# Designs tried in a protein design chat: VH-VL binders against q0aze0. Part 495

Target 1, 268 residues: q0aze0
Amino acid sequence: MKIILVNNRFKENTEKKAQEIAGQLSALNVEVIIDNGLDEPYAGTVDFIMVLGGDGTMLRAARRYGQRAIPVLGVNMGTVGFLSNIEINELAEYLPLILREEYSLEARMMLEVAVFQQQSLLTRVFCLNELLLRSNSPRMLSFALEISGQKLEPYRGDGLIVSTTTGSTAYSLSAGGPIADPQLDAFIVTPVASHIINKRPLVVSPEREISLHLLEEREAIIGIDGQIKMDFGAENRVLIKRAPHPLLMVNLKAKPFFTSIDRSLQRQ
Short names: E, the ipSAE of ESMFold2; O, the ipSAE of OpenDDE; V2, 0.75 times the mean of E and O plus 0.25 times the DockQ between their complexes.

## First folded at step 23 (VH-VL)

Design SB9 (framework fv_inotuzumab; at its last look DockQ between E and O 0.81; V2 from the best seeds 0.83)
Fold by OpenDDE, look of step 23:
Structure SB9 (fold): chain C 268 residues (1-268), chain A 123 residues (1-123), chain B 112 residues (1-112)
Amino acid sequence: as target 1 above (268 residues)
Amino acid sequence: EVQLVQSGAEVKKPGASVKVSCKASGYTFEDYAIHWVRQAPGQGLEWIGGINTYTGDTYYRRKFQGRVTMTADTSTSTVYMELSSLRSEDTAVYYCARDESYFDYMSGTFDYWGQGTLVTVSS
Amino acid sequence: DVQVTQSPSSLSASVGDRVTITCRSSQSLVYSEGTTYLSWYLHKPGKAPQLLIYDVSRRLSGVPDRFSGSGSGTDFTLTISSLQPEDFATYYCMQATHFPITFGQGTKVEIK
């Protein structure tokens, strides 16, 4: 068995814990790769991924490895989040189950985000939470939204969020989007605008494709899961569709999403 | 308008502690981490540490570990940095700075800074 | 710790001059999916530092076009195409790819 441990480069405790866990796993004849983001993703075949940290660390892991259909377990290191399944102090208890592959999986839809310059593909990224289009100036953006070839009325505002249901409790929520059941596959399209109230969030079928481009010559930025940024101008377009593979999140411990959301909502 | 307003100058004796505050306004407090950077006389900028205001996680430079404590009060949108066991070498202007954050991720880009707080350590 | 070294430590220039400041890191600053956490700051005595450039080449909104950033891996450059009176200050590069965050030693741009 081969396991990747993903940790946070700025959290020394996660690094130390990763090393400790690696030692324990090695003693059980499990090969371990530690990924703190400073190296390229491990290209070899792996059987399991443990994410040591919060939701941001999980998002990074999802972007790096989610397309490979590998079970991913979120191990919380005592922080706030929605994507961890067990606590670090519970790992010892669940480790035998992990090694025996006695766990359930929860499929979480990911986004496939393709950014183009004219007809040329600039980049393609898979992400778990959302794409954010925002202005790079105090001025509002004017942009076009197309859903499965249907052109909506032009949007004016600070930006737009296209989120998965997983991402509904992140940026989309802050922008007034709905809270979505993580077991549901859907796009959530949430306008980011403080002065425009006529545009409502859209819940869109995962079978559809979403296209965005600017209608005016303005400077904008695309953000992916709050971690990747790229410039976006009038010559660019972005296509969003459901990723071909969902993230396979390991479910060792049942978590009551709806009963806990009210508590988390107080932090939003 | 985004603003970071720090507390006033401090004069301390060696061995004492100092607590500097940084009040944030003009943005959603929990969407950004706050870092602390200092500049000693005739020296450059030195990173001390940071705090994620959403998660409460702290990140301290090893040099200051055991001596520095950062806290955040969401009700007042204020971050505090306490430095104990003060030495003459701790005499510096201390700055707080805003850093975009997303859950336990920080971008490491300081887009807004406080006006600075002079801390003088002298016997 | 990752060492960040600026060159030169100081320079004298006149209004209208092209100014170039270099920053070299002891390790690559590329992180995860290619993001490079290298930023440039302007600092005047008695004032708060100001962000100019982030992610190597992204100019902060409101920063004049005369400021530009470039580079990759371990070598980075800040360029002021035409120095203005308000640009006389100390400039710092900062890396945030590696823990801990570290600054260059600074480059003081003085009036000739």
Scores: ipSAE 0.873, ipTM 0.934, lowest interface PAE 0.6, mean pLDDT 94
Fold by ESMFold2, look of step 23:
Structure SB9 (fold): chain C 268 residues (1-268), chain A 123 residues (1-123), chain B 112 residues (1-112)
Amino acid sequence: as target 1 above (268 residues)
Amino acid sequence: EVQLVQSGAEVKKPGASVKVSCKASGYTFEDYAIHWVRQAPGQGLEWIGGINTYTGDTYYRRKFQGRVTMTADTSTSTVYMELSSLRSEDTAVYYCARDESYFDYMSGTFDYWGQGTLVTVSS
Amino acid sequence: DVQVTQSPSSLSASVGDRVTITCRSSQSLVYSEGTTYLSWYLHKPGKAPQLLIYDVSRRLSGVPDRFSGSGSGTDFTLTISSLQPEDFATYYCMQATHFPITFGQGTKVEIK
């Protein structure tokens, strides 16, 4: 069995813990690869991914490995998140089930994001929470949103969020979008500081294609999961689809989504 | 308008402690980590550590581990840095700076800085 | 700790000059998805540092376009295309790819 341990960049203790766990697993004849983010993603066959950290660490793991249909377990290292399933001090209890592959999976929709310059594909990236289009200057953006070729009236404001249901409790929520049950597949399209009063958030079928481009020359940025940034200008467009594969999240114990919402709302 | 306002200058004796505050305003406090950077006279900038205001996690440069404590008070949007067992080499201007974060992720870029707090350690 | 070394440590220039400052890291600063956490700061005596460039080449909003950053891997540059009176300062690069966060030793740009 081959397992990837994914860790957090800024936390020395995360690296120490990953080495400790790797030693324990190796003693059980499990091959372990530590992904600290400095090397290319492991390209070979892997049976399981263990994320040691919070939701931000899970987002990186999802972008790197989510399209490979590998089970991913979130292990909380001290801060309770929406995407962790067990605490680090519970790992020993659940390790036998992990090794025997005796667990259930919850599918979480991901976004496929393709950025173009004119007609040329510049990059393709995957996203678990959201794409944020935002201004990179004090000036507002004027931009076009198309949904499956249907062009909406132009937007004007600071930007736009295209979120999965998993991302509905992140930036989308702060911008006025609805909280969505992460078991649903949908896009949530939320304007950011719109000057157009009647631009409301949209909940859109996962079968649709969403396209964005600027209507005038401006410096903008596309943000992916709050962690990846890409320059975006008048010669660019972005196409957003449901990714070919969902993230497969491991369930070892029940996680009550609806009661955890109160904590998220209280932090605002 | 984003602002980071630090507490005033301090004069301390060797062996004492100092606690410097950094009050944030004009943005959502828990969306940005706070880092502390110092500059001793005639020297460059030195990172001390940081605190993720969303998670409460702290990150200290090893040379300060055991002497530094960072805390955040979300109700007042204020971060505190306490440095103990002060030495003359700790004389410096101490800056707080904010760093965009997203859950436990931190970008490691310092877009707004406090005005600085001079801490003088003299015998 | 990852060393970040700037060159030159000091230079003299006139208003209108093109200035190039280099920053060399002892290890690659490339992280997941190609993100490279290298930033540049301007620091004047008695003032707080100011962010100019982050992610190697991205200008902070409000920073004049005469400032540009470039580079990859271990070698990075800050370029000021036409030096202005307000640009005389000490410049620092900073890496945040590796823990702990480290600054270069600084490059003082002085008026000739």
Scores: ipSAE 0.793, ipTM 0.901, lowest interface PAE 0.9, mean pLDDT 90
ESMFold2 (binder alone), look of step 23: mean pLDDT 91; pTM 0.944

Design SC1 (framework fv_ragifilimab; at its last read DockQ between E and O 0.90; V2 from the best seeds 0.90)
Fold by ESMFold2, look of step 25:
Structure SC1 (fold): chain C 268 residues (1-268), chain A 122 residues (1-122), chain B 113 residues (1-113)
Amino acid sequence: as target 1 above (268 residues)
Amino acid sequence: QVQLVQSGAEVKKPGASVKVSCKGSGYTFTNYWMYWVRQAPGQGLEWIGVINPDSGGTKYNQKFKDRATMTVDKSISTAYMELSRLRSDDTAVYYCARGREHETYLGYFDLWGQGTLVTVSS
Amino acid sequence: DIVMTQSPDSLAVSLGERATINCKSSQSVLYEYDNKNYLTWYQQKPGQPPKLLIYWASYRESGVPDRFSGSGSGTDFTLTISSLQAEDVAVYHCQQYYSTPLTFGQGTKLEIK
């Protein structure tokens, strides 16, 4: 069995703990690839991905590996967010189940984000939580939102968030979007400080295509999962679709979403 | 061994063009943004642009937009930068560099080519 | 464009002493959503390409001696060499990657006094 062990290079003690766990797994004849975020994603075949850390480390793992249909387990090392399943001190207890592949999977929708420079594709990235478009100056943006070719009335304000249901508890929530059941597939489109009062959050079918571009020259930024940043100007357009594959999250320990909402939000 | 190997030094006359190559080895070429940076003798570093080797998409420093062309041939893991209408003040060492960040061109460089001296004189 | 200004342009420091190089950006390079400063330091020896020292303002690249450290946030940044060694004679560059065009400071030449 071969696994990827994902940690966050910038979080103290996760590097040490990753080495300890890799040693334990190697003693059980499990091949371990450590991904601390500095090297390119491992390209070879693996059976399982273990994420040591909080939601931020899971976001990176999802972007790197989520399209490969590999089970991903979140292991909490301190602050419990929305994406961890077990605690680090419970790992030894659950390890036999992991090795025997005795667990369930929960699918989480991801975004595919295509960024264009003029008419040419610049890059594609995947996203578990959200794309943020926002102003990079004191001036507000004027921008166009199209949903499957349908042009909405222009937006004016600080920006816009296009999130998954998983991302509904992240920046979308802070901007006034709804908390959504992460088992639903949908886009949640949430304006940021809109100067147009009738621009409410939208919940949109995952089969739609969402397009964004500026209507006048302004300095803007797009952000992905709060971790990836790009310039965005009048020469750019972004196209957002449902990603081809969901993230497959491992469930070993019951983590009821609705009864834990307040507790989980306090820890973010 | 992870490395970037550039083509050799060139001497050009004003008005000519130059095409510098940069071959990446020991890593997945299409996973990393490729940057071009130059340094005139005794002077600082100047960013020319960046190319995504997977898509071929580019962003240029506006100063070079009408004279620089970046391309890749991913079948041989090689990036190219062509600078046209050369002037004497284009005399510099031209570097290719690999970005650490995979998902964005807003990054820093963990690997540099050895540099290619381009001399422009009549 | 974000202008990066280093100070001093050159300095001379005795072996074993502390060297301090400053870099100031014309606007903040701190991104509030990841709480990271988009600033990097390079070392460049004569006839060589630059070498990565410090990324995200304060994180030391693997293989870089622990006498090198980076600090600062927003617009003001510092590279510190706690005990200068002979092999540290070089030009040091800061670079911002908050926005394109990517820009560098003019460089600081470090010499032994």
Scores: ipSAE 0.869, ipTM 0.925, lowest interface PAE 0.6, mean pLDDT 92
Fold by OpenDDE, last read:
Structure SC1 (fold): chain C 268 residues (1-268), chain A 122 residues (1-122), chain B 113 residues (1-113)
Amino acid sequence: as target 1 above (268 residues)
Amino acid sequence: QVQLVQSGAEVKKPGASVKVSCKGSGYTFTNYWMYWVRQAPGQGLEWIGVINPDSGGTKYNQKFKDRATMTVDKSISTAYMELSRLRSDDTAVYYCARGREHETYLGYFDLWGQGTLVTVSS
Amino acid sequence: DIVMTQSPDSLAVSLGERATINCKSSQSVLYEYDNKNYLTWYQQKPGQPPKLLIYWASYRESGVPDRFSGSGSGTDFTLTISSLQAEDVAVYHCQQYYSTPLTFGQGTKLEIK
């Protein structure tokens, strides 16, 4: 068995823990690759990915490995989030199950985000949570939103979020988006401070495509999963699709989503 | 060994073009953005542009948008930067540099070529 | 464009003493969504390309001695060498990557006093 340990690239304690776990796994004749986020993703074949950290680490891991159909386990290291399944202190308990591959998988839809410069593809990114388009100034943006070729009325506002159902509990939630069942595949299009009062979020079929471009010569930014930043100008276009492969999240421990979110909301 | 190796020094006349090459090795060439930066003698660093070796997508410094052309040959892990309509103030050491952050071009550089001196003189 | 201004342009520091180089950006390079400063420091010795020292304002690149540290946030950043060594003689550059065009400071030449 070969396992990738993904730690938080900005938290030394997670790296240390990864090294410790690597030692333990090696003692069990498991081959381990540590991904600390400083180098390119491991290109070889692996059987399992453990993500050590919080939701942010999981998002990064998803972007790096999610397209490879590898089971990904979130191991929380003292943070609050929705993407970890077990706590670090529980790892020893569940390790035998992991090694025996006795776990269930939950497929989570990811986004395929293509960013174009003029008519040429600049980059393509797969992400688990969301794409954010936001103004880079105090002024509202004017941009075009197209869904499956259907051109909506020009949008004016601070920005727009296109989120997966997984991402519904992230920035989309803060912007007033609905909480979505992560077992459902859908786009959630959430306005950010629209000039239209009561502008409603859209729940869009994963079979559709979403396109964004500015209608003015201004500079904006796009954010992906709250971690990737890019410039976005009039010469740019974003095309969002369902990723061809979902993230396979490992379920070792029962973690009811709706009770969890309810508790989380009660704490706010 | 992870490295970037650039082509040799060039001497050009004003109005001519120069094409500098940069070959990457020891890593997956298409996983990293490739940047071009120049440094005039005794001066600071100046960003020219960036290319995604995988997609071929480019972003240029507006200062060079009309004169600089970045390309890649993925088959040989080589990036190219061509600068046309050369003038004396283009005399500089030109560097290729690998971006650390593969997910965005907004990044910093963890690997540099050795540099290519381009001299423009009458 | 974000203008990066280093200070001083040059400084001489005695061996074993602290060296401090400042870098100021014309606008904030702190991204509110990831709460990171898009600022990096390079070391460049004569006849060599720049070498990465610090990234994300405060993280040392692998192989960089502990005496090097980066600090600051928003618009004001500092590279500190706690105890100057002979091999630290170089030009140091700050660079922002918050937005294009990517821009550098003018460089700071560090010499031994």
Scores: ipSAE 0.930, ipTM 0.957, lowest interface PAE 0.5, mean pLDDT 95
ESMFold2, look of step 23: ipSAE 0.864; ipTM 0.922
ESMFold2 (binder alone), look of step 23: mean pLDDT 94; pTM 0.960
OpenDDE, look of step 23: ipSAE 0.921; ipTM 0.952
ESMFold2 (binder alone), look of step 25: mean pLDDT 94; pTM 0.959
OpenDDE, look of step 25: ipSAE 0.917; ipTM 0.949
ESMFold2, fold request of step 26: ipSAE 0.869, 0.862, 0.869; ipTM 0.925, 0.921, 0.924
ESMFold2 (binder alone), fold request of step 26: mean pLDDT 94, 95, 95; pTM 0.959, 0.962, 0.962
OpenDDE, fold request of step 26: ipSAE 0.930, 0.929, 0.930; ipTM 0.955, 0.955, 0.956
ESMFold2, last read: ipSAE 0.864, 0.860, 0.864; ipTM 0.923, 0.920, 0.921
ESMFold2 (binder alone), last read: mean pLDDT 95, 94, 95; pTM 0.962, 0.961, 0.961
OpenDDE, last read: ipSAE 0.927, 0.930; ipTM 0.954, 0.956

Design SC10 (framework fv_ragifilimab; at its last look DockQ between E and O 0.91; V2 from the best seeds 0.89)
Fold by OpenDDE, look of step 23:
Structure SC10 (fold): chain C 268 residues (1-268), chain A 122 residues (1-122), chain B 113 residues (1-113)
Amino acid sequence: as target 1 above (268 residues)
Amino acid sequence: QVQLVQSGAEVKKPGASVKVSCKGSGYTFTNYWMYWVRQAPGQGLEWIGVINPDSGGTKYNQKFKDRATMTVDKSISTAYMELSRLRSDDTAVYYCARGREYETYLGYFDIWGQGTLVTVSS
Amino acid sequence: DIVMTQSPDSLAVSLGERATINCKSSQSVLYEYDNKNYLTWYQQKPGQPPKLLIYWASFRESGVPDRFSGSGSGTDFTLTISSLQAEDVAVYHCQQYYSTPLTFGQGTKLEIK
């Protein structure tokens, strides 16, 4: 068995823990690769990915490895989040199941985000939570939203979020988006401080395509999973589709999603 | 070992064009953004542009948008930067540099080429 | 464009003493969503390309001695060498990558007093 341990390069404790776990796994004749995010993603075949940290680390891992159809386990290290399945102190308990491959998988839809510069593809990114388009100034943006060739009325506001159902509990939620069942595949299109106060979030079929572009010469930014930042101007376009492969999240410990989110909301 | 190796020094006349090459090795060439930066003698660093070696997508400093052309040959892990309509003030050492953050072009550079001196003189 | 201004332009420091280089951006390079400062420091010795020292304002690149540290947030940043060594003589550059065009400071020449 070969396992990738993904830790947070900005958190020394996660790196130390990764080393420790690597030692333990090696003692069990498991081959281990540690990915702290500073190096190139491991290109070889692996059987399992273990993410050590919080939601941010999981999002990064998803972007790096999600398209490879490898089971990904989130191991929480004392943070609050929704993407971890077990706690670090529970790892020893569940390790035998991991090694025997006795676990269930939950497929989570990811976004395929293509960013264009003029007519050329600038970059393509797969992400688990969302794409954010937001003004880089105190002024509102004017931008066009198209869904499967259907042109909506121009949007005016601070920005727009296109989220997966997984991402519904992330920034989309803060912007007033609906909470979505992570077992459902859908796009959630949530306006950010729209000029039209009553502009409602859209729930869109994963079979559709979403395109965005600015209608004026303004400076904007796009954010992916709250971690990736890019400039976005009139010369840019974004095309969003369902990623061809879902993230395969390992489910070792049953987590009641709706109960958890309800509790989380009460704490805010 | 990760490294970038650039082509040799160039001497050009005003109005001519120069094409500098940068070959990457020791890593997956298409996974990282390639940047071009120049440095005039005794001056600071100036960003020229960036290219995605996988998609070929480019983003230029507006100062160079009409004169600089970045391309890649993925088959040989080589990036190219061509600067046309050369002027005396284009005399500089030109660097290719690899972006550390492969997910975005808004990044910093962890690996640099050795530099290519381009001298423009009549 | 974000203008990066370093200070001083040149600095002479005695061996073993602290060296401090400042870098100021014309606008904030702090991204609120990830709470990161898009600021990096490079060291450049004569005849060589720049070498990455600090990224995300305060993280040392692998292999960089502990005497190097980066600090600051928003618009004001500092590179500190706690105890100057002879091999630290170089030009130091700050660079923002918050937005395009990517821009650099004018550089600070550090010499031994």
Scores: ipSAE 0.910, ipTM 0.947, lowest interface PAE 0.5, mean pLDDT 95
Fold by ESMFold2, look of step 23:
Structure SC10 (fold): chain C 268 residues (1-268), chain A 122 residues (1-122), chain B 113 residues (1-113)
Amino acid sequence: as target 1 above (268 residues)
Amino acid sequence: QVQLVQSGAEVKKPGASVKVSCKGSGYTFTNYWMYWVRQAPGQGLEWIGVINPDSGGTKYNQKFKDRATMTVDKSISTAYMELSRLRSDDTAVYYCARGREYETYLGYFDIWGQGTLVTVSS
Amino acid sequence: DIVMTQSPDSLAVSLGERATINCKSSQSVLYEYDNKNYLTWYQQKPGQPPKLLIYWASFRESGVPDRFSGSGSGTDFTLTISSLQAEDVAVYHCQQYYSTPLTFGQGTKLEIK
């Protein structure tokens, strides 16, 4: 059995813990690849991914490995979030189940984001929580949203969030979007400080294609999962689709979403 | 061993073009953004642009947009930068560089080529 | 464009003493969503390409001696060499990567006094 052990190089405690766990797994004849985020993603075949840290580390793991249909387990290292399943002090208890592959999987929709310069593809990135379009100046943006070729009335304001249901409890919520059941597949489109009072959040079929571009020359930013940043100007367009593959999250321990929602949000 | 190896020095007349090559080795060439930066004698560093070797997509410093052309040949892991309509103030060392942050072109450079001196003189 | 201004343009420091180089950006390079400063320092010796020293304002690149450190946030950044060594004679550049065009400070030449 070969696993990837994802940690965060900016949090030294996760690096030390990763080395300790790798040693324990190696003693059990498990091959371990450590991914601290500095190098490119491991390209070889693996059976399982273990993420040591909080929701931010899980977001990076999802972008790196989520399209490869590999089970991903979130292991909390202190801060309670929405994406961890077990605590680090429980790992020894659950390790036999992991090794025997005795766990269930929960699928979480991801976004596929394509950024264009004029009509040419500049880059393509995957996303677990959200794409944020935001002004990079005190000036408001004027921008167009199209949903499957249907052009909505222009937006004016600070920006827009296009979120998965998993991302509904992240920046989308702060901007007034609904909390969504993460087992649903949908886009949630949430305006940020809109000057147009009838621009309410939209819940959109995952089969739709969402397009964004500026209607006036302004400096804007697109942000992905709060971790990837790009310029966005009048020469750019972004297209958003459901990603080909969901993130496959491991369930070893029941974590009821609805009964725990207030507790989980208190730590954001 | 990650390295970037550039083509040799060039001497050009005003109005000519120059094409500098940069061969990457020891890493997956198409996974990392490739940047071009120049340095005139005794001066600071100036960013020319960036290319995504996978898509071929480019972003240019507006100062160079009409004169610079960046391309890649994936089959030989080589990037190119061509600067046209050369002027005497284009005399500089031209560097290629690899960005460590592979998900975005807003990044810093962990590997640099050795530099290519381009001299523009009548 | 984000203008990066280094000070001083040149600096002479005695061996074993502290060297301090400043870099100021014309706007903040702190991204609030990741809480990172998009600023990097390079060392460049004569006839050589720049070499990465510090990234994200304060993280030292592997293999860079402990005497090098970076600090600051937003618009004001500092590279510190705690005890100058002879091999530290070089030009030092800061670079922002908050937005394109990517821009560098003009460079600071560090010499032995």
Scores: ipSAE 0.848, ipTM 0.914, lowest interface PAE 0.7, mean pLDDT 91
ESMFold2 (binder alone), look of step 23: mean pLDDT 94; pTM 0.960

